VHH binders against Chemotaxis protein methyltransferase (cheR). Designs and how they scored, part 1

Scores and structures below are computed, not measured.

Target 1, 268 residues: Chemotaxis protein methyltransferase (cheR), of Halobacterium salinarum (b0r4j5)
Amino acid sequence: MTDFQTLLEFIETETGFATSYYDESYLDRRVSARMRRRGVEEYAGYLTLLEEDDDDERAELLDTLSVNVTEFFRDEKVWTALRDVLLELADTVRSIDIWSAACADGREPYSLAMLALDAGLDPRNVSILATDIDEDALARARAGRYESTRTADISDQLGFLDNPQEYVDREGDRAFVVNDRVKDLVTFERHDLITGDPKSGFDLVACRNVCIYIDKQYKLPILDTVSKSLREGGHLVLGQTETLPGEVKERFEAEDPRIRIYSRVADT
Below, numbering starts at 1 at the first letter of every chain, in headers, positions and changes, except where a header shows other numbers; antibody chains aren't numbered by Kabat.
F, E and O are the ipSAE of ESMFold2-Fast, ESMFold2 and OpenDDE, as the mean of both directions, binder to target and target to binder. V2 is 0.75 times the mean of E and O plus 0.25 times the DockQ between their complexes.
[cut] marks letters that were taken out.
The coordinates of atoms that the task and the answers printed are left out; those that the model quotes come from them. Centres of patches stay.

## First folded at step 4 (VHH; framework vhh_8fcz_2)

Design a10 (from a1 with D33R)
Fold by ESMFold2-Fast, scan of step 4:
Structure a10 (fold): chain B 268 residues (1-268), chain A 122 residues (1-122)
Amino acid sequence: as target 1 above (268 residues)
Amino acid sequence: QVQLVESGGGLVQPGGSLRLSCAASGFTFSNYRMNWVRQPPGKGLEWVSGISYDSGDTTYADSVEGRFTIIRDNDKKMVYLQMTSLKTEDTAVYYCATYDRWGSEYDYFDYEGQGTQVTVSS
């Protein structure tokens, strides 16, 4: 067993993060980033840090391994199409149940909540479950406070909405806080897409930019799980660079496959 | 140490073409996703394109899709951006970058090179 393999086994055993399902190059880059920040050059030395949980390193590593979405309304053409999906669902079902899978710090589920409100949907008829494996990311999501950076102008991102001022409060020149009207639509919960219990009954599932971190052979189990969480006629939205594998693709159809929004049809 | 060196920029007329190059050294190039990002005059940094370690996955910003092509040569440790049908709004300093995080996300750049200036003007 190599030092790297010993390290990955420790991470899986102690945190529950299923390292065996992830691309090894991805894992090595994320682990190496933490090692650099801690000033450690060898895997064995980093394993010692994790064993001692020095400066909460296990939580820091899990946060690093779990990064997903970093931007409000990421890939605007998709969100334009999602607006139409939400309006169609409002005409079709009495209550819309949405699952934002691997929601990271909450920008995706809050984007969904803001989109629903901005489209004129009754907030009492929209429920969003947002899940992630990373408790630190979920704590940031529940706080709902975000700051603009060199690469992310939040004011510009929120300009996608017709009435952004109705959904966030400004704190100073760079900080934005999601208000309670938006927060009230979202419930945050810890859940692992690989090892956790299956979910069901959703009208819309967002599972965006998750599978790009997963080893090719394990993408199917994750997509099978999210597929089975949808009602017939429900919708799945993936990341722009992601595609459905053949086995799962037969359960879905898309009006424009370039936007990565799919409708769940009966299994043939 | 890790170095990324961009070249190939210049002055070009609208509708023209340019090919940018990035020479990488100091790390195992074939294990890393590579990206092109740009900074237009007076604006923030914007992500342009990305390519996976094996060239099996390429992504593009909507503004450049169909006009730009990202290519890599792992033997030469090079990444390229072939730009066609250039527009005045493509004027920017272009940077080669690698993420410390996997995927097509531009939430954080692990390393960013010195840049090469592209000016599209009549």
Scores: ipSAE 0.000, ipTM 0.208, lowest interface PAE 12.4, mean pLDDT 81

Design a3 (from a1 with D33W)
Fold by ESMFold2-Fast, scan of step 4:
Structure a3 (fold): chain B 268 residues (1-268), chain A 122 residues (1-122)
Amino acid sequence: as target 1 above (268 residues)
Amino acid sequence: QVQLVESGGGLVQPGGSLRLSCAASGFTFSNYWMNWVRQPPGKGLEWVSGISYDSGDTTYADSVEGRFTIIRDNDKKMVYLQMTSLKTEDTAVYYCATYDRWGSEYDYFDYEGQGTQVTVSS
């Protein structure tokens, strides 16, 4: 086995991250970025850093390997349309069940929770399940603490909402903590979209910016899993550069092709 | 060894056109969607456009919709950005990227070179 393959086996064995699901070129790009940060040129040397977990390098690598959306209200036009979807669901179902699949550090499910509250929905009637394969990302999500950077201003991102101060507590100038009102709508758990069981009965599933980094062979299993997790008439939202493969396309109708929101049609 | 090499930038007059090119190597190009992102002087990174792995779908930032067209050629491992009706606000260094998460730490992205400079001025 090559040093790179030995490294990938170590990552999967020790962290549970399924390196075998990803394109090796994608993995090499992400691993190489971490190696550059640590000043290491050889895979064997990087493996040593991971074995010793020097400066929490395993957690840093898992974050780097994450393929999920990292901004609140990413692609605001999508969130404008999702507000209308949530309002329609509030009129048609007693309890709205949402699944944020591959939720990373929680910005997407918290955006969904804040959108529901901002739209005036009764929080007792909204439940959001948020899942990811990365346990460290889920730990950050549960903490719900985020910091602005030079290129990502959280205050600007939250400006999509009418009253963002009702949903987050500010810690200094750069840090924001999602408050309990928002957190109470969201449950985090580990789930593997490729090998895990489908869920059921969801009114809305968000599965955004995931399939573009996964080996092509797993795109259909992922979309089959989220498809089976929706009720008839439920909604699927994908990333803006993602499309439905032909094998599952007949299960859906596009509500707005520009924003990748689809409705689950009756199964025949 | 993943590499993305941008070219085609230059100085153009307002209302002019340019075509940017990105040559990709070291990964299975046809499995990835491709993006153009830009950094205007004194500003952060701004996503410009994306194209799906099969060219079946394209997306654009509101600021460039109707003026820019993203195209890919999987056989040549190339992605292009055709820019028309250029404005002074389009002045930036343009980069191509294999994923939609440039982020605050853009040394996450493995680039050879410094992108391609587009300057729109008289």
Scores: ipSAE 0.000, ipTM 0.222, lowest interface PAE 12.2, mean pLDDT 81

Design a4 (from a1 with D33F)
Fold by ESMFold2-Fast, scan of step 4:
Parts: sequence; C-alpha cells; structure tokens
Structure a4 (fold): chain B 268 residues (1-268), chain A 122 residues (1-122)
Amino acid sequence: as target 1 above (268 residues)
Amino acid sequence: QVQLVESGGGLVQPGGSLRLSCAASGFTFSNYFMNWVRQPPGKGLEWVSGISYDSGDTTYADSVEGRFTIIRDNDKKMVYLQMTSLKTEDTAVYYCATYDRWGSEYDYFDYEGQGTQVTVSS
C-alpha cells in the first residue's frame, strides 16, 4: 500500500468521505492543495495532521474536497423549467414520484418540495425520495437547519419562491429551519448509486453535479442506474457541466439543451 | 503534462471590471470543454462558467449570468473570463479547469497552478 492510498483509506474510514468512488488524480490535487497550505511535503506527514485533527484539518480537508453543489434553487433557470415539468406531471399522472439522487444535506430535495407546494400542487400527490451515501449529510438533511454565511444568503436563495415564509421558520438573523409541511413530502434514506438495489418508477430524477467528481469507471453504472429508475416519458435533470455517455444518451431526448433536462424515450 | 496558468486577478472596487486569462499547455486544447471555477474564502469550489471546444455553447452560474462572459481562443490556447459589475460576493481565488485528459466529457476538473486571486473591496 502506498502512502497516498493509506491516506485515502484513513480519510474514508475516519471522515465518511467515500474516497474509493473518486478519481485519484482529483483527490491528489485537492489533498496536495491542503498539504501546501499546511507546509507539508509528504503524505505521511499530512496523515499525522489528520490523525491529530490539528487546527481542525479534517474539516478543512472535507471543505477542500467538496464543491458547492448545494444551495436552494441552484441554477435558477433550471428551477423555472422544473416548475413547468412539475405542472405537466400533475396533469399527466395521479401521483408524482421524484428521486433526488446524491441529495447531500437536503437543499435539492427541499427545493423540489418547496417548488411543488409553491406551484400549487396537492402535497398528497407528491412524494420525494432523497438518497445519499453519506450518513452525516443525511443527518443534516433530516434536521433541515441551514445558516446563511457571508458568501451564501439563504434569504436570497429562497427569494426564488413566491411565498418563502410558508416553508421555513427563522431562527435568529441567519438560521432557517425547513418546516413540517415541506419535510412531510421528503423521505431520506441511505443508498449507494454504484452497488445499491435498483430503483424504478420515478417521474423525475435529479442527479446533479455528481459524476464530475466520481472515478470514470463508476459514471456509466451511476447513469445507467438513474436511467433505469425512470418510467418511459419521465424526466432526468443533470448538472450544467454534465453530459450523458453514449450508451445512456440513446435513451433520452433533451428537453432544453441549455438546462440539462432530458425525457426518457422508449428503448430501441 | 497538462498545465493551466491563470492570471489577471487583483484588487478592484465594487462595480469594477477585470479580465482573467488562462494559458493552457500539454494537451489538445481545441478538443476540450473549458471551465472557470472559484473558491471564496472559507467555502468549497463553485463552478462559474463553461465553454465548449468550438465556442458554440456557453453556460453560466445564475449568480454571474449577464455580468461575466467566457471566451476562448483556440489558436492561442487561451480561455478568458471577462467580469463586469463586480460584487463583494465575487471575491475568490479563480481557477481555470478542464475535464481529465483521459476521461470522458464527464470527468473531473483538472486545474493547475495557484489560481488567480480576485478581491472586490473598497
């Protein structure tokens, strides 16, 4: 085992970050950035800092390994289009089943729930399954408490909605708690997109900003799993910089090529 | 070796403009989608903008749409980010990024160098 592999195993075991699913070159670049900041030249020396959690290095490393893929109504043009998708589904199917795959701390599935309610859909006819491999992220999602930071204003993000005050409770000046009306639409469970049991029958699947950081060997399995979870005519929404591989692309038509919303077509 | 070298950052007052540059080497630049990503103080990386290999498709984060413009010059192997109407929230280290040279269009951002610091402050 190399020093780098020992370091990655430590990170996965002790922090819950699934390093084995990520591209090693990506991980090395991010780890090396932290090492440079801490003035450490060798992986073994950096492992010592992580073991001691010196100056909260584990938290700093996890922040460095992350991309800000989670904010309420991320990429507002997508959410404008998703409102139309939800309204079309409400007219077409009796019950709308949505899957928010790799939901992280819950901002995406809660955005979907809030959008449905704000659009006037009957909450009895909307069910959102939100899954992630990270149990700590799911715990934060279930709590549904979020704080504004200097660079991320939750009030501004929620301003996308017509009636944001109906969906969140304020705690002090900067904290927001998703209320039970919204939470009642969302079920959180642990699911591994690579090795977990297949899912099926969804009308809409959101799988956004997931595959861009995942080792290439897992990209096709993930998108194949997501593709097979949709009914014919169901919708898939990806991140803005994400594309469908050839084997999966044939199963879809682009609803709006600028927005990355796709419709599942009959298998050929 | 893939190398991306960012430049053009600096201190600017709110409402000001800056143009960032990224010089690419070590790969066939004209075949790759190019991105700008940024890391604000104390936060993780945020995707900002992207441009297809032929400049036929450009995409922007909602926070910068209408204020930033991404441009590429395949002959010079350069990608640029023209920033206008800068806000304090735009303060970040900016990185030029591309997909892994051995991967699909879906691969990781590959960024080199230290990025370029943009500080928007009075």
Scores: ipSAE 0.000, ipTM 0.190, lowest interface PAE 13.7, mean pLDDT 80

Design b15 (from a2 with Y106L)
Fold by ESMFold2-Fast, scan of step 4:
Structure b15 (fold): chain B 268 residues (1-268), chain A 122 residues (1-122)
Amino acid sequence: as target 1 above (268 residues)
Amino acid sequence: QVQLVESGGGLVQPGGSLRLSCAASGFTFSNYYMNWVRQPPGKGLEWVSGISYDSGDTTYADSVEGRFTIIRDNDKKMVYLQMTSLKTEDTAVYYCATYDRWGSELDYFDYEGQGTQVTVSS
């Protein structure tokens, strides 16, 4: 065991963050960035800072290691296309079932819910399942309270919508709470995309910006699971820099692959 | 695109003072954590100081604590580094940076421009 592996084991044991699922080079870059910020050159010295939780370093490290989507309507061009997908689904199915896989603190599933409402869809005909492996992230998602921070301008992000004030309530200058109208469309539960069972029958699955940071051996299991969870003709949306691996690619087609929205085709 | 333009560097004597400025554009400045980082000749990048979006929290590297002060002006979209009691080991190119967990050329730090050179010598 190296000092770096000892450090990763400590992080997983003490925080519950699944370092074993992540790309080691990614983890090393993020850990090294924190080490530079703290003026520490050795992994053993950084481990001491984490053990003592000096200046809340564990929380800072977890924030740095978290790669889940934290922005509402991330990559606005994709959300413009998703609006069209939702409108087409409203014309073709009685009830739209959506799965937001690896939903983190809920910004993506709430974006989907707000988009559906903003597009004029009947909320009784839209159901969004949102899942993540991180129980702390799910707790924040259920609370639905977000603050503009050093890395996120929530007011600017919500400007994508025509009437954002219909979907969130302000608490002071920087805090925003997703209202019950939006929350009522979303159900949160824990699910492990790597080891968990596929779901079924979804019309749309969002699995965005997950695989880019996950160790390569887990990418195919993840995409196989979400692929099997879609009905024939259902849609998969990935992150803008993510692509389908060859083993799964033949199950999908896309009008413009740069948008990263794919349609599930029948197996031949 | 995020743009950060540094200025105010120059030649100063040991024990002297200097004020660096950074002009920000291309993002909502008042919502971002701002940092100063430096690169001494022949060495890697080292973090110097940081300031929260509301100036409520400031942090400093041990080597500069008590000598440097980071200040921001959200109205002007500026961040400053007031340097006092300068030492020869403070000689470096100074960069203004903001960080985002989505990454940058400095891991989670983003910076733009060529920095501003500070030389402390007689």
Scores: ipSAE 0.000, ipTM 0.175, lowest interface PAE 11.9, mean pLDDT 81

Design b17 (from a2 with S104P Y111S)
Fold by ESMFold2-Fast, scan of step 4:
Structure b17 (fold): chain B 268 residues (1-268), chain A 122 residues (1-122)
Amino acid sequence: as target 1 above (268 residues)
Amino acid sequence: QVQLVESGGGLVQPGGSLRLSCAASGFTFSNYYMNWVRQPPGKGLEWVSGISYDSGDTTYADSVEGRFTIIRDNDKKMVYLQMTSLKTEDTAVYYCATYDRWGPEYDYFDSEGQGTQVTVSS
């Protein structure tokens, strides 16, 4: 009899995903969604699919367990404010270093790259590191090909920009490929925000829609890690529905907490 | 295993009010962000409103801001949508959703919930 705990231990051992840091009900819900997609009703059957890595199921599961950004320029009001942040950074630092943490399939880091270019910044002075735990999502991100779906009209999303045709190549009516001008600003690598080491020295860190499914006790380690990855005076942007815990909040200032853009203040 | 059951819809005149309810089970409700989404007749899903796990943050689509209020009760595992000044354009089936039911890469309806129909007409 395969129980759910045995399945979670297998997932952590074989993929490195720290299942112990997530809410059990959340994990069961995500695993159950994959089981339905694969037409299996029992944990034992799903474990067999993962053991065999049938049809790349381990990668599909990791994608399902990771928080995905579902659209370009998600929450447009935030991106209007981020344009101002990028222009301010261009006036204060010679080279802007950005970290897009938990970037999923790349829509967020490419949105940042396109925003910088659309704002008139010199691409040689903007570098974006984009990280995610899911290798399959990173492969899709590197490909940079996206299709409109039932809930995501990419053409409408890209309409946020003044000149979207400069940044993407159209393939028919529904498919878009991010061009090399945009891709050249972004480097993708694997990183686990829960168990991985912190980064350092960034002027802007985007950590959006990551903490919403993670057990509350582990949200502080993630936000502490991204906080420590910022230079003094650097900026952090969270998802619209995410808040800074009190332990980290005092390290940041925000003009309007609703916009979820914070400035890193001096420690002492 | 996640179940979300919507209720409270009905027929209402323009300018009227309705309160929708969503009963959640099968997950640790108090740890999750909750959303309301809607599907107008003949159109795709559109996001309406969201609320953080601790009710500290609420957000709204431009089309409903100032008219709708999202509320949650973690003890009862309930999400509510208080709708006022209803317009004919608000006619839709309304669903509540967690993050994993938001994106097209996931089954939007991890439960068999039919949503709750709101019809705004004279």
Scores: ipSAE 0.000, ipTM 0.242, lowest interface PAE 12.0, mean pLDDT 81

Design c1 (from a2 with T59D)
Fold by ESMFold2-Fast, scan of step 4:
Structure c1 (fold): chain B 268 residues (1-268), chain A 122 residues (1-122)
Amino acid sequence: as target 1 above (268 residues)
Amino acid sequence: QVQLVESGGGLVQPGGSLRLSCAASGFTFSNYYMNWVRQPPGKGLEWVSGISYDSGDTDYADSVEGRFTIIRDNDKKMVYLQMTSLKTEDTAVYYCATYDRWGSEYDYFDYEGQGTQVTVSS
């Protein structure tokens, strides 16, 4: 057992964070980032820092290890195409059921809700289930409060919408709060994509930018779970740098493979 | 400790070619998905291309597909971006990045390095 493996066991045992699900190099990069911030050069020294929980370092590390930092309307071309998908669904089904899988702090499911409203869809006919394994991320999602940073301008991100002022309230120049009109479309619950049961009957599943951080052995189980959760003819959207593995690819037809939107061709 | 050092930029005419290089150190390079991202003058970061740890999957932004090729050499801990048919709108500082296109505020190492300037003029 190396010092790094000892550190990862400590993290999983003491925090419940499933380090074994994650790519080891991803974990090393994130841990090393925290070590640099704390001025510690060796894993053994950082383990001591975590054992003492000096300046709430366990919480800081968990935030760093989380894939829960995301962006409103991430990859705008995808959202342009999703608008067309939502309009088509509104024409073909009475009620649209959407699942935002691994929703992080809620920016993706709120983007879906705002897109539906901005496209003129009846909110009574749109239901979004948003799930994540991280209860702290879900708490932030339910709060629906977000702040701009030096590298992420939320005002710019929300400019994708025709009427962003209809959906968020500003607090000063940096903070934005999603209003109840948008929140009413979204239900948040905990779900583990690796060990949890598949869902069923969804018209659209978004599972974006999850598999790039997860150990390769779990990518197929994750995509199998979301595949089984779609109805025939339902749509799957992945992250722009993610692709369907061969075993799952046969269940789908590409709407636009460059945008990573797929249609479900058979029930499995 | 993650370090990414970009090189290979320069001034080229429209239709020209450049090969960018990224030297990685401080992590197990062969396990990481690698990206190229760029920042045009006065704009935010744009994802350009990505390559899986084993080179089995490569992806490109629509604006560069068919013109750019991403390559990696795990033994040398290098990732490259071969750029052809360059356009004035390709003018940007190019950065090598691991995983995330957006550069999370929790992971300022994703764009570590000075970047390399590509200027395509007239």
Scores: ipSAE 0.000, ipTM 0.220, lowest interface PAE 11.9, mean pLDDT 81

Design c10 (from a2 with D57S T59E)
Fold by ESMFold2-Fast, scan of step 4:
Structure c10 (fold): chain B 268 residues (1-268), chain A 122 residues (1-122)
Amino acid sequence: as target 1 above (268 residues)
Amino acid sequence: QVQLVESGGGLVQPGGSLRLSCAASGFTFSNYYMNWVRQPPGKGLEWVSGISYDSGSTEYADSVEGRFTIIRDNDKKMVYLQMTSLKTEDTAVYYCATYDRWGSEYDYFDYEGQGTQVTVSS
């Protein structure tokens, strides 16, 4: 076993982070970022830091390894189109069921909830399930507290909404807490997209910016799982650089291929 | 696959100017926040500058504010760093990075490319 593979096995065993699911080049890039921060040049030396959990390095590494949606309303053009999808669903179904798959720290499912409310949908008729494999990310999501950084101004991101002040409470000058009106639409639970069972009957599934980090062998299982979780006529939204593999392509039609929104159709 | 390729580095004398370029591919460039980060010899990564997807917002580290300008061209899928009044302390490998790749905190920014070496020396 290489020192790098020994390191990845330690991470999976001790933290529960499924390194075996991820592209090794992606993992190496993320691990190398932490190694540079800690001033170590070799994997064996970094493994020692993780074994000792020096300065909470395990938690720092897990934060670095997470495939987070890092901003509210990520890829603004997609959210403009999703508003239209939600309005169409409000006219065609009594209750809208949405699944935010691999939701990370909750910015995506909360964006969906805020979009629905801002569009004038009745909150009693919108239900969002948000899932992720990472329990620490889900804990942050449930807390719903976010802080602006030098590179992410949450106030600017929330400016996409007509009335952002109705959905978040300011805490100090840079902290924002998602209020109960928004939180009431979202349920968080742990789910493994690779090995877990498909869900069913969703009108909209968001599975964005997941497959680009995952080992090639798992991309079809992930997309098969989300495909089976949609009802006929339901919508799938992927990340901007993600595409449907040939094996599932016939199950979908592109609503707008530039923004990666697809409609679930019967197999031909 | 996402690829960021930095270029434009070189040897320059103190007080000189240099323009770094970053060519992006494999993602919808116009929708992502872009950053420049650097690593001086024997030191850790330091965030330098960032620019929003529409160029409406730019930010700079205190050490470079007033001397560096970050620019993007969404049609060409390029981000640039125009450096003026260069100091010996600016000597570093410069990397192009997106905050969208791993997190919103600059300390955790990924550098996707091999970087471009800037040496400020007489």
Scores: ipSAE 0.000, ipTM 0.234, lowest interface PAE 11.6, mean pLDDT 82

Design c2 (from a2 with T59E)
Fold by ESMFold2-Fast, scan of step 4:
Structure c2 (fold): chain B 268 residues (1-268), chain A 122 residues (1-122)
Amino acid sequence: as target 1 above (268 residues)
Amino acid sequence: QVQLVESGGGLVQPGGSLRLSCAASGFTFSNYYMNWVRQPPGKGLEWVSGISYDSGDTEYADSVEGRFTIIRDNDKKMVYLQMTSLKTEDTAVYYCATYDRWGSEYDYFDYEGQGTQVTVSS
């Protein structure tokens, strides 16, 4: 075992982050970014920082390794199109079932819940399952408390909505708490997209900015699993830089190829 | 292995123009959002511009909007930054990055390569 592999084993053992699922070059770039920021040149020295948890380095590393969307309504043009998708679903199904796969700290599933409410959908007819492999991220998601920073203004992000004040409670000048009206639409569960049980029957699945960071051997299984979780006529939304592999592409039509929203069609 | 090779930097006078190039290899270039970030002397990383996989969306930092243009060529696996009306405050090492920014910290960008030095001075 190399010093790098020893470091990755420590991370997986102590934090539960599944380093074995990720591309080694990706992991090395992320670890190296933290090492540069901490002024450490060798993996063994960085491992010492993680063991001591100096300046909450374990949490900082996990945030760096987690490659889920971390902003409300990220890529606003996608959310404009998703509003139309939700309205179409409200006309075609009695109850809308949504899966936010790899939801991280909950900003994506809460964005979906707020979008549905802001579009005027009946909350009794919208159910969002939000899953992630990282239990610490799920704990933050369940808390639903978020804080603005100098470069990420939550008020600006929530300004996409017509009535943001109906969905969050402000704490001081920088903190926001998602209210129970929004939380009631979302259920958080731990789920492994690679080894977990398959899901089915969803009208909309969001799986954004996940496949680009995983080892190539897992990309097709993940997208196949996500594809099979959708009903015919259901919608898949990927990250802006992600595309469907040929093996899965025949199951889908692009609603808008620029925003990575796909409609599931019959295989024939 | 993801590899990015930046080039095109140099010494230029205020008001001048310069074109930076980034040659990408080791990944499916056409599937990834591309960024330019810079590090001015004695400061942290600053995001400059980004372009979607299909060139359908481009974004610019307020400090460079209207002066810089980001372009990509998926067939050549290249991303470019066309800089015009250069100012002394544009002096920095410029890096090409393969991944989008998350949260508030520019240090979370994944960038590879040595960067290319741009010096704007009379």
Scores: ipSAE 0.000, ipTM 0.224, lowest interface PAE 11.8, mean pLDDT 81

Design c3 (from a2 with T59Y)
Fold by ESMFold2-Fast, scan of step 4:
Structure c3 (fold): chain B 268 residues (1-268), chain A 122 residues (1-122)
Amino acid sequence: as target 1 above (268 residues)
Amino acid sequence: QVQLVESGGGLVQPGGSLRLSCAASGFTFSNYYMNWVRQPPGKGLEWVSGISYDSGDTYYADSVEGRFTIIRDNDKKMVYLQMTSLKTEDTAVYYCATYDRWGSEYDYFDYEGQGTQVTVSS
């Protein structure tokens, strides 16, 4: 076992972060960034820092490893198409069940909730389950408080909506808090996409930008789980750079392949 | 010593094209996401585009998608931003940036260059 593999086993054991699920090169880049900031050149030296938890390094590393490239209404053209999907579902089913899989800090499920409300759907008829393996991310999601950064303007992101002021409360120039009207549509739970059981009966599943961080061996299990969680005629939305593996591709049709929205088809 | 050196900016008319370059040194370039961010006059920084360590993934702000292309050359330790169909609102100082977390705040960037000025005016 290499020093790096020893370090990854320590991280998984002590923090609960499933390093074995992630691409090893991705993990090495993230770990190396923390090592550089702590002035440590060797994995063994960094392991010592983590064992001692000097200056809360375990928490800093976990935050770095749990990085989520997320924003409200990420890939705006996809959300324009999702609005049409939600309106079609409102005409087709009495209650719309949505699953935001690997929801991280909640920006995606809250975007879905806000989109539904902004499109005029009855909140009593929309239910969003949001899941992630990371309990710290779920805690931030439940809080629903977000701050604009120099490179990510939340006010601009929320400008996708017709009436963003109805869904969030502003705290000064940079902070936004999702209000109870939006939060009431979303339930947060822990779920492991790799080892957990499939769900069932969802009309829409969002599983976006997950497989780009995960080791390739887990891509098929994840998408198989997500596929089995949809009802016939339900919709799956993936990240813009993600594709369906051949083993599950036959279960789906895409009207516009650039948008990465797929419809679950019946078995032969 | 870590360095990012931007170049290729200048004055261009609306509808024109420019290619920005960023030369990186002092770190393992092929292990890091690279980004372009810009600061328009009198405004804050805005993220423009990003590219993964292996060029497998590219990302663009909605305002530039279809007009800008981000490219990297790991052998030369370069990242480029090919800009076409330039608009007056693209006027900004453009920065090459990397950081330990994709999508982190600008003040958490590991390395931030001095920038290159792009002015789009008739």
Scores: ipSAE 0.000, ipTM 0.226, lowest interface PAE 13.0, mean pLDDT 81

